# VH-VL binders against q9nrl2r1430to1533: the designs that were tried, part 340

Target 1, 104 residues: q9nrl2r1430to1533
Amino acid sequence: GGVHELSAFEQLVVELVRHDDSWPFLKLVSKIQVPDYYDIIKKPIALNIIREKVNKCEYKLASEFIDDIELMFSNCFEYNPRNTSEAKAGTRLQAFFHIQAQKL
Below, E stands for the ipSAE of ESMFold2; O stands for the ipSAE of OpenDDE; V2 stands for 0.75 times the mean of E and O plus 0.25 times the DockQ between their complexes.

## First folded at step 22 (VH-VL)

Design dd29 (framework fv_nezutatug; at its last look DockQ between E and O 0.82; V2 from the best seeds 0.00; counts 0 for: pae E 2.3 > 2)
Fold by ESMFold2, look of step 22:
Structure dd29 (fold): chain C 104 residues (1-104), chain A 121 residues (1-121), chain B 107 residues (1-107)
Amino acid sequence: as target 1 above (104 residues)
Amino acid sequence: QVQLQESGPGLVKPSQTLSLTCTVSGHSIDYGYTWHWIRQHPGKGLEWIGSIYYSGRTEYNPSLKSLVTISADTSKNQFSLKLSSVTAADTAVYYCARGPYTSDNYYMDVWGQGTTVTVSS
Amino acid sequence: DIQMTQSPSSVSASVGDRVTITCKASQSISSYVAWYQQKPGKAPEPLIYSASYLQSGVPSRFSGSGSGTDFTLTISSLQPEDFATYYCQQANSFPLTFGQGTKLEIK
């Protein structure tokens, strides 16, 4: 935990949100628009939820923050076939995240 | 932070089933990531045995597919390997490992310490 | 199955030397190669993913390059703790496969 880790988490989330490929991850998937999503994905999460958890100081360790971001990508790849625009965006954003996470 | 520890019997008789467990601490196995079993034969390189995704889906090395089962117990935060009908050729150091779920890039970023399994009568 | 062939199988070198280890895939794997270091009695440790990106905590004297079928791990100035066996891994498709290893020995 601590103050230095919280500001680093906030900075990384901002960089993820600003990335061109963030569009599938900004908010939770709509059950109405994607009816079967929640039958397949049991632990949904999105950037707005992660950012809220950072703001509320809910992450005690950097690993907890990293794990939520990785879960977000894992859900994308589990639900979406590899050649979809969502999976391709996820692949590029995850690669960006892995580079940025070295700063943590 | 995240730690993986293999456990199981070090000695197994031929024709029996080898059963190993990987206990994961510092991270939930159904939260994300992909979980792997790899073995290393004496004086030889590394051989991927199979993987289980956080969702419970599995992938197996085709050379072992009919002999291997990988499963998870989320209540104990463990995933396990069963290898049936073992022979002396299955003597190896067995590792569990974790990797990010990357859709097309399955590298391992955390490894267990390894456990030695000897198959002998 | 994608075969990964490392060369050389062993190399003798002195502290301070530049060491290059190569890995060749039997078919194109884009940039999806990982490298691992293994010391005697220990598990492999991650060094590099995606051909050229250092894993967290890996010293900058390690570098990787390549794409397609030909990949290289370089240690720019060998240190005493670098004497180990090195493995490449193709990470692109199942079954995941490893090179046979390169043993780096003190001269």
Scores: ipSAE 0.499, ipTM 0.869, lowest interface PAE 2.3, mean pLDDT 91
Fold by OpenDDE, look of step 22:
Structure dd29 (fold): chain C 104 residues (1-104), chain A 121 residues (1-121), chain B 107 residues (1-107)
Amino acid sequence: as target 1 above (104 residues)
Amino acid sequence: QVQLQESGPGLVKPSQTLSLTCTVSGHSIDYGYTWHWIRQHPGKGLEWIGSIYYSGRTEYNPSLKSLVTISADTSKNQFSLKLSSVTAADTAVYYCARGPYTSDNYYMDVWGQGTTVTVSS
Amino acid sequence: DIQMTQSPSSVSASVGDRVTITCKASQSISSYVAWYQQKPGKAPEPLIYSASYLQSGVPSRFSGSGSGTDFTLTISSLQPEDFATYYCQQANSFPLTFGQGTKLEIK
């Protein structure tokens, strides 16, 4: 395929990934590193998964895309106490996302 | 797109339990977000009742905590409000709403249309 | 609990007017304030989140500002459909609390 202009979803994912606070969200949490994560979080998701869904055009509505991103943040805040680096990063990234999502 | 709809008896007798349900469509309630109950007494402002996270954890207004129970039924994609020992002061329009799951920014971005509940003997 | 003191309680204005509504928090809540518009017999509709960001679909004549304890909702040029009651809400911590509301009426 040829080079094409990024869709709004693609562009936003790129911006999220490039954000300094994206590090907790780039890929799924390791079960080895966090053994109890998947006992608590039942619908795990990460930016790499969302990016793949975007690339596969699985999001037909902006709301579907937004829902997955919000799930990603919800999972972070559900598992991580407020004072953790992950939660703090999530707070900042979510704020950024909320602003950008208004453009969708 | 997500839609919320309140339902339940519009008339409740004093001392009984007010029971309402919010039916969510277009989005699974166990798929992120925070779910809220808010009420508005006739001619008055808005009062937060309580919230339930997609995980099932709850937060309640301290002024109502002892009387309020919020629960979720993921199989029906609903969350519910129970308010026990109601009085005339509990007459209000009751709203359910959605907001993001956050650490520090609990605003409501989608609201139901509200349902009127009258407490009367 | 965090109290949100909203003022004025009511304001009369004409189409085309600039209107400002204020909300004061009893303690600092950073920028975590939301504003809602409510018309008679209808549910509140979100206008602003995080003090200054417009919800999707909200006309640009609406704006919000402030941080800490003092917040403002401004309508730059009133339209007929803007006559309603407006509420601020602190979104920073539980219990969530609303201002008393401001009824914007036609002069």
Scores: ipSAE 0.807, ipTM 0.932, lowest interface PAE 0.6, mean pLDDT 95
ESMFold2 (binder alone), look of step 22: mean pLDDT 92; pTM 0.947

Design dd3 (framework fv_nezutatug; at its last look DockQ between E and O 0.93; V2 from the best seeds 0.80)
Fold by OpenDDE, look of step 22:
Structure dd3 (fold): chain C 104 residues (1-104), chain A 121 residues (1-121), chain B 107 residues (1-107)
Amino acid sequence: as target 1 above (104 residues)
Amino acid sequence: QVQLQESGPGLVKPSQTLSLTCTVSGHSIDYGYTWHWIRQHPGKGLEWIGSIYYSGRTEYNPSLKSLVTISADTSKNQFSLKLSSVTAADTAVYYCARGPYTSDNYYMDVWGQGTTVTVSS
Amino acid sequence: DIQMTQSPSSVSASVGDRVTITCKASQSISSYVAWYQQKPGKAPEPLIYYASYLYSGVPSRFSGSGSGTDFTLTISSLQPEDFATYYCQQANSFPLTFGQGTKLEIK
């Protein structure tokens, strides 16, 4: 009970989700919409999954949290060519994340 | 925390193949990121050799491409460098490093301690 | 290939001095420049990424600036532990390339 401050991980996830370029990362890619995605990406992850892990206190180290976020971006760039909207959004969001992550 | 450690023979004869391994701990090499090989000739600057993505795709320095092979062994959490037909010019400290997987900003945020390789008959 | 022309090659300075190292890219690379510090017998350590952002743990006396083709690393007040060789790196495109390095020595 009572009001408590968000953890650094929680805050950063909120900021990432609220970012204009978060749309490719909010949830897992639909296999229906992208049939070959999971043939290429073997460790799928998304912000909603990461948020859930944060809520469950599954991240004991900042590096673990950062690793999941970087995996999320890695998957994006692995699957999406540079000229795609997804990759462009990912580039901007990753830059934002890289800067914010140094505060962790 | 992720740690990288280079290993391999410190002495290689000319015309032979230089083989090095980077052992990664604290992080799985197939869990995102880009993995790099960099070398530094004695008293000289840094030279990028090549990189391998967590997916196994590679990028090579064009000046070395025909002689370089980078591969990964996820079962051992290692990635390796092979440089064929070495000469004295390949004498250097060899570093492995990690960086983010990006579209446009491939910096190295974690480095191994480096391993010295001398090419000599 | 993108060339990174770093200057000076060496610089002698005293503790407390302001030191500036420059790096010029052969073509525009936005802000995709990293800086590294290397001490003798040691691996390079990252200082700056995205041209102007310091890694966690890097003293605030270090700063980076620039965009496009001209980049600068500045140490506002040199400390004894700062004598080392510094490298810039363009991180924008393959092949990745480094500057020639700047050896910062004690005057």
Scores: ipSAE 0.902, ipTM 0.952, lowest interface PAE 0.5, mean pLDDT 96
Fold by ESMFold2, look of step 22:
Structure dd3 (fold): chain C 104 residues (1-104), chain A 121 residues (1-121), chain B 107 residues (1-107)
Amino acid sequence: as target 1 above (104 residues)
Amino acid sequence: QVQLQESGPGLVKPSQTLSLTCTVSGHSIDYGYTWHWIRQHPGKGLEWIGSIYYSGRTEYNPSLKSLVTISADTSKNQFSLKLSSVTAADTAVYYCARGPYTSDNYYMDVWGQGTTVTVSS
Amino acid sequence: DIQMTQSPSSVSASVGDRVTITCKASQSISSYVAWYQQKPGKAPEPLIYYASYLYSGVPSRFSGSGSGTDFTLTISSLQPEDFATYYCQQANSFPLTFGQGTKLEIK
């Protein structure tokens, strides 16, 4: 053939990655730069990990994909006080995600 | 899909402690989100009682703060409400609910079916 | 605490009518309003968050608008299943608070 069907999950992850406010979420937080992060956040996750799970077809239901994205934001807000650049970026990206997720 | 189910006694005597449990299926309660208790008085509107975050941190309605405790048991995937020193004014339908964890806004996107609690001698 | 005042308390309407329900906050809450539909004997069901965004599966005849203190829920063409009680909720700050409800009845 030559025609490959694109995953709706992949399209959404691409939109999140391209968003200006994605910078806190692209990769896992560095333990060197943020030493206490993994003492507070027990289930770390980031967009690169979510994208890899999409590529490996590890999500069987849309709810599983949504829950990983929501965990990503939950971790951000649990670790970062609301007045930080990370929390503000998270708030804007989560609002964008909630709009885009309605298409699922 | 995520489902929430309230359980507990339907009748409680005045001055006793009301204890309710919300059992969550289809999602782990320590995997993000914020978990809420809301009640609805007979013929009246809805009242938020309090919340517990996926991390275990809590927020309570100030009008109930000295009387309310919300806790989680991750091994049973449950979160619970205890309301001490109840009166007839605590007669209501009690709901558990879930919402996204956000920095500055709190919506409830999944609700349990509700359980009726009557406080009566 | 932020008070949420809904109006009207009840409305009678016919299938096919356009209905608007309003909700006023006692102070500015940006766009942090949710709307819920509740049928008798059932739990509230989410309709709208962030003043204007529909949850997945909510029919497009529902819409929300507003920011600051004044918010509306509009049903553009009533269907038989829309007769219910509607609640707004401010989602801006704790304690979370709800409007007193608007009962939508068949005329």
Scores: ipSAE 0.607, ipTM 0.879, lowest interface PAE 1.4, mean pLDDT 90
ESMFold2 (binder alone), look of step 22: mean pLDDT 91; pTM 0.942

Design dd30 (framework fv_nezutatug; at its last look DockQ between E and O 0.89; V2 from the best seeds 0.81)
Fold by ESMFold2, look of step 22:
Structure dd30 (fold): chain C 104 residues (1-104), chain A 121 residues (1-121), chain B 107 residues (1-107)
Amino acid sequence: as target 1 above (104 residues)
Amino acid sequence: QVQLQESGPGLVKPSQTLSLTCTVSGHSIDYGYTWHWIRQHPGKGLEWIGSIYYSGRTEYNPSLKSLVTISADTSKNQFSLKLSSVTAADTAVYYCARGPYTSDNYYMDVWGQGTTVTVSS
Amino acid sequence: DIQMTQSPSSVSASVGDRVTITCKASQSISSYVAWYQQKPGKAPEPLIYSASYLYSGVPSRFSGSGSGTDFTLTISSLQPEDFATYYCQQAHSFPLTFGQGTKLEIK
């Protein structure tokens, strides 16, 4: 919790958004374009939502922030087969996240 | 902080079903991640038994597949192991563990304390 | 199934020594190796993931390297608290498999 921890969350979210492989994760999946997504994924989340939660100081623990980001990747791998562009982007962005998260 | 705690009987008779429960605190088991059961035989190394994803899907070690069931109870924030038709070879310390849900890199980042199970007449 | 062959099975070393433990996979697993430290009577503790990345709180004297089939855990200057058994794990594909372990004893 404190000001140092909240600044670290903001920095990490900015780095995730700037990463080339962030494109599947920027906003929630469209129900119109992907009708079955919400039948499979029960707890949707995306970087814009996580960023808003950081801006509103809704994360009290680093673990809460990390868990939302890991949920985001979990949803990606649950919905998308291994060889899809989305899953490959998720694999690379998650690896980047694991390196950056050590700074927390 | 996430904590995992195994529970169940320490002594089981041959041919019975071993039933263990992992209670998770500090995180919801349906909120991402992959949840694992691992065992360690006396004086031997570690053996992966199987996993359950946050969604309820499972993966089992093929050597145990006909004997093992892993399930989750979201309302109690628990996931469980059932191993049928046990023999003395199933005597081990049983661990539950968590790892990130990945496409190809399934490492365990949090482990329970372990519970000793003895299969003996 | 991917077999993980770990060596040596045990080693005795003095404080300050450089200790190297190796792990060989029966087929290529890219960099998807994890290393764990287990002290007697305790659960394994994560040390390294993806061959070379340290978990938070792991002392910098620990390092990992390797890709493909050959992987190494190194302790650059052994300390008395490093007495433990070390396991490698291939994380690449199911079934997940572990090395047999290396018991590190301090002389």
Scores: ipSAE 0.739, ipTM 0.916, lowest interface PAE 1.1, mean pLDDT 92
Fold by OpenDDE, look of step 22:
Structure dd30 (fold): chain C 104 residues (1-104), chain A 121 residues (1-121), chain B 107 residues (1-107)
Amino acid sequence: as target 1 above (104 residues)
Amino acid sequence: QVQLQESGPGLVKPSQTLSLTCTVSGHSIDYGYTWHWIRQHPGKGLEWIGSIYYSGRTEYNPSLKSLVTISADTSKNQFSLKLSSVTAADTAVYYCARGPYTSDNYYMDVWGQGTTVTVSS
Amino acid sequence: DIQMTQSPSSVSASVGDRVTITCKASQSISSYVAWYQQKPGKAPEPLIYSASYLYSGVPSRFSGSGSGTDFTLTISSLQPEDFATYYCQQAHSFPLTFGQGTKLEIK
């Protein structure tokens, strides 16, 4: 394919995915592995879903994009206690995101 | 874009219950984030009252906990504050605000314009 | 509870001045401090989060620094619109607490 310039949303998703702490967020939680997850989390979302929405130009405002990312983190902290690896990773990634989001 | 607006009676009699509602537009309150109530007595600083997570879990100021109830109505995209047994000390401007859902960094990035509540007989 | 001791309570300054406001936490709170600006009759507006990061749209003359227990808000060159009351807030843990506020007045 040809070279193209990534949008700000695309670029940020790439950065989030490449971050060391992205592993809990790359794809939706498996119901098989975590049977009660979807009993607790009613609006599941993950980076792959957000990336797809970006690719489809579903975000017209930066706030919409930010809301989905924040939902992703909210879900993590809602389900995972503070002492879990997932929550710790989420804390670091969220901090990173908050900084990057100011550029949007 | 998200906007918050406080509403409720501006005058409450002593010993009654103060009831306020924060109406959120541009964002669903059950779509992440943490939702806060803050107040400011005339000429004074800011005091955190309590918070409600998008999931419905709450946190309260210990000094007010026994008197405060925060709830959410997702169908109306609102969250509310109830403060029972009010006194003159509860006269204040009341703000609702939004912040991220986090484990350790509870700042408030969007505020309502505030609503004045006077406690008087 | 974590107390936030803010100083000074008030400060008079002139346009163009450098102003520093400090906030001391009663215990270490890492970098979990936010700063707000409030003008009379208005709601607080967020300036800084995580001690040193400016919200989008906040002029670059504002800056925040600090970690642990000591935090500062600095306005490098005061502008007329900067005269207001400023508050620090610890965002570390519940109950959330604010500093007493600093009223920045025109000299």
Scores: ipSAE 0.818, ipTM 0.934, lowest interface PAE 0.6, mean pLDDT 95
ESMFold2 (binder alone), look of step 22: mean pLDDT 91; pTM 0.946

Design dd31 (framework fv_nezutatug; at its last look DockQ between E and O 0.90; V2 from the best seeds 0.83)
Fold by OpenDDE, look of step 22:
Structure dd31 (fold): chain C 104 residues (1-104), chain A 121 residues (1-121), chain B 107 residues (1-107)
Amino acid sequence: as target 1 above (104 residues)
Amino acid sequence: QVQLQESGPGLVKPSQTLSLTCTVSGHSIDYGYTWHWIRQHPGKGLEWIGSIYYSGRTEYNPSLKSLVTISADTSKNQFSLKLSSVTAADTAVYYCARGPYTSDNYYMDVWGQGTTVTVSS
Amino acid sequence: DIQMTQSPSSVSASVGDRVTITCKASQSISSYVAWYQQKPGKAPEPLIYSASYLYSGVPSRFSGSGSGTDFTLTISSLQPEDFATYYCQQADSFPLTFGQGTKLEIK
């Protein structure tokens, strides 16, 4: 395709991915590395999945997009104790997201 | 858009159990977030009762913990509050609300309209 | 438990006035404070989260500031629709707690 302006959702996903604290969220958790993850987290999601949904124009409302991002953070805090690097990164990234989401 | 609506008996007798339900529309309650119950006694401020995470884990106000049960029914997209052994002090407007699931920033971004519960013999 | 001491309990002001409401936490809670506006017979509506960030749709005349233990909500120029009761809330940890509220009345 050609060069086009990023939608607000696309832009925000790019910003989230580029954030220093995005590393726990870039792709789905490996079942091999974390064997019990999917026993606990029933609705897994990650930024690459959300990006794909954005690219496919699956989000008709900002609330739908926000819900997926919040699910992503919810999963992180549900599985990871507060003192973990993942939770700490999630806390910072979520704070960033909450600010940016107000622009949607 | 997510909407929350409280429902239940508006009158409860002393010593009985207050039961309320929050019906959520526009969003599945097991799709992230934290779900809260808050009440407001007539002419008074706001009091947090308890919360339930989308996973089903709960947090309760210690002042009410022994008397409060919060549960969720994903099949109905509802979460409920039960407060046992009520007294006149439990007369209040009861609100359900939603907030983000966080580690350290628990605010309520969407509220129901509230439902009045009067405890009277 | 973290206590939120809100002041004043009530304030009378006129349209166009600058109004400041304060909330003091019993311990440091970083910036984890939310503010709500409640009109009679209505549910609270969120104004501010994380001490200083406005929710979408909230007029820019509202602002929040503070960190640690001292927090403020400011309305730079009161409008008729701003007369209501305002609540701060600590969002740091359970049990979640609210300030006593500030009733903003028309002078």
Scores: ipSAE 0.896, ipTM 0.950, lowest interface PAE 0.5, mean pLDDT 96
Fold by ESMFold2, look of step 22:
Structure dd31 (fold): chain C 104 residues (1-104), chain A 121 residues (1-121), chain B 107 residues (1-107)
Amino acid sequence: as target 1 above (104 residues)
Amino acid sequence: QVQLQESGPGLVKPSQTLSLTCTVSGHSIDYGYTWHWIRQHPGKGLEWIGSIYYSGRTEYNPSLKSLVTISADTSKNQFSLKLSSVTAADTAVYYCARGPYTSDNYYMDVWGQGTTVTVSS
Amino acid sequence: DIQMTQSPSSVSASVGDRVTITCKASQSISSYVAWYQQKPGKAPEPLIYSASYLYSGVPSRFSGSGSGTDFTLTISSLQPEDFATYYCQQADSFPLTFGQGTKLEIK
């Protein structure tokens, strides 16, 4: 990671946040609203956390950044049945991400 | 960045259990993704054996499911294949692979080098 | 199980030729096909996912198209390094299945 690579990470995260299907991923899942989530998902992650890691230059390689985003989707599909609005949003946002990640 | 390497015996006798491991470097196997075993028979195409998700959940080829166990050891960053009651038909090159965890599009983006297993008496 | 049938089984071609390989699924898989290149003695390498999207680092002479049951891989101008075996894979549902392969040989 150089300065130009970190700018590319920020641009991609902004594109993900702006996408209509980002709503399940903006912040960590609430334990109060979804009590069993953290019994099932051991490594929670969300777009606001990823964006903060970009801002703090915590990603040394593009692969580390990509892996956090893929973990975010993996958690979504592990917890949410395929027919839920969360899983459907995840499917569309992940497809968008796979196209956008070619810029890295 | 990520690398997958298969290891295990090259020669196995009929009726024994074949055990292979895939060692992953560059990323943690419990950090998302889906992890696969695929084999390639001599002069034939590729056959998917099964998968293990980062969470430990498994999917098996129905043609093999009573004979196959896939497991993970996160402390060693490895996932393993056991195939019971092998015959000469199980002679193949065995690959491990990774793909994104998806709901509907299970493609593989990283492959190991492959390891040759011969089943012979 | 979804069967994937590739055509042709083999093709002989010269550097600079355009080559088209087809893959037919036994039922609709929308756009969920991947293509792999395998050189002798090596592991398969990803070329294309979701029918038409190239992996990073894959030369632009490779392209893919199709949806439903009929898919194509096209190499617009063969290079010496393109002589290999090509496999399609349906990525839609388990069990995951591969085509039988198309061997692309030097004429």
Scores: ipSAE 0.709, ipTM 0.911, lowest interface PAE 1.2, mean pLDDT 92
ESMFold2 (binder alone), look of step 22: mean pLDDT 91; pTM 0.945

Design dd36 (framework fv_nezutatug; at its last look DockQ between E and O 0.87; V2 from the best seeds 0.85)
Fold by ESMFold2, look of step 22:
Structure dd36 (fold): chain C 104 residues (1-104), chain A 121 residues (1-121), chain B 107 residues (1-107)
Amino acid sequence: as target 1 above (104 residues)
Amino acid sequence: QVQLQESGPGLVKPSQTLSLTCTVSGHSIDYGYTWHWIRQHPGKGLEWIGSIYYSGRTEYNPSLKSLVTISADTSKNQFSLKLSSVTAADTAVYYCARGPYTADNYYMDVWGQGTTVTVSS
Amino acid sequence: DIQMTQSPSSVSASVGDRVTITCKASQSISSYVAWYQQKPGKAPEPLIYSASYLYSGVPSRFSGSGSGTDFTLTISSLQPEDFATYYCQQANSFPLTFGQGTKLEIK
């Protein structure tokens, strides 16, 4: 908690957004472009939403922040088969996240 | 913050169904992650029984597939194991565990304390 | 199924010793191995994921290495609290499988 923890969440979200593999996660999936997505994914989330929650100080614990990011990856792997560009990007970004999260 | 706690009967008779429940606190079981059952036989190593994804999809050890069912009750934040037609060979300590949902790297980052089940007449 | 073979089955060592435990997979699993420490009467505790990455709070005297089929866990200078049983786990594919364990005892 406190100012150092909130600054760390912001720094990590910025690093995730800057990563080359962030493209599937920047904003929510389009219902028009992917009509069945919201039939399968019941708790959608994306980096822009997580960043807004950081800015509004909605995370009380580091675990709450981590859980939203892990939900984002869980949704990706639930919807996208392993061989898709989205799943491959998710695998690389999640691995990057796991390393960076150790700095929290 | 996340905690996992196994519960169920410690003694089960042969041919009956073993039923265990894992109660999760600190996180919702339908909010990402994968949820696992593992057992440890006396004097032996660990055996993965199966998993349930946050979405309700399951994976089972092929050696147990016709005997095992894993299910979730999101209203109680619990996931459960049923193992049918048990024998003395099913005597073990049973653990529940959590891991990140990944494409290819299924490691377990939180474990319950374990519950001992004895199968005996 | 991918078999994980640990060696040795047991080790007797003194406080301050360097100990290496090996784990061999029956086929390539890239670097997708995890290591766990288990003390008597307790659940396994995570030590390492992806062959070499320590969980937060794991002492730096623990390290892991390897890729493909051959993996090691090293404890650089044993402490009294390190006497336990250690398990490797292949995390690459279902069914998930564990090594048979290595019991580390005080000499």
Scores: ipSAE 0.787, ipTM 0.922, lowest interface PAE 0.8, mean pLDDT 92
Fold by OpenDDE, look of step 22:
Structure dd36 (fold): chain C 104 residues (1-104), chain A 121 residues (1-121), chain B 107 residues (1-107)
Amino acid sequence: as target 1 above (104 residues)
Amino acid sequence: QVQLQESGPGLVKPSQTLSLTCTVSGHSIDYGYTWHWIRQHPGKGLEWIGSIYYSGRTEYNPSLKSLVTISADTSKNQFSLKLSSVTAADTAVYYCARGPYTADNYYMDVWGQGTTVTVSS
Amino acid sequence: DIQMTQSPSSVSASVGDRVTITCKASQSISSYVAWYQQKPGKAPEPLIYSASYLYSGVPSRFSGSGSGTDFTLTISSLQPEDFATYYCQQANSFPLTFGQGTKLEIK
């Protein structure tokens, strides 16, 4: 496609990806590196998946987009104890997201 | 858009078990988030009862823990509250609510309309 | 448990007035405070999360501030629809706890 202005969803995904605390969320957790992850997390999701859904215009409502992002954070906090780097990063990124989501 | 609706008997006898259900629409309860029960005695403030994560893990108010059970039925997209051995002190409006799943910031962003439960013989 | 002491319990004010409600936590809770508005016969509605961030749709005359143990909700210029009961809530740890509420009445 041609050059166009980013939609609100696209813009927010870009901002989330560029955030310093996005590293736990950029792609799906490796089953090799974390063998028990998918035994615990039943609905895995990541920013690259969400970005793809945005690009494909799969989100018709802001709530649908927000739900996927919140699932992503929910999975992080479900699997990672509070004192982990992942949870700490997630806390900061989620806070950022909650602020930005109010603009949607 | 997500909507929550409480349902259950509005009258419960003392010593019986209060049972309520929160039906969620517009969102699957196993698709992230935290789900809460809150109550409000007539003319009083708000009291947190307990919460259930989308995974099924629960948190309870210690003052009620021994008497409270919160569960979820994903097939019906509902989560429920059971409060055993009720007394007049359990007369209240009961709310279910949703909030984000966080590590340290549990607030309620969507509430049900509430359902009145009266404990009376 | 973290206690949330809310004050005042009631306040009478007029349309156009500036009103401030305070909430004090028994221990530091960072900025993890939410505020709710409740009108008679209705469910609480969220106003503010994380001490100072307004939910979408909340009028800008509402504001929240504070960190640690002392928090405030301010309505810069009261409107008729703002007369209600307001609650603070600490959101930092279980058990979640609410302030006693502040009933904002028409003078």
Scores: ipSAE 0.894, ipTM 0.950, lowest interface PAE 0.5, mean pLDDT 96
ESMFold2 (binder alone), look of step 22: mean pLDDT 92; pTM 0.945

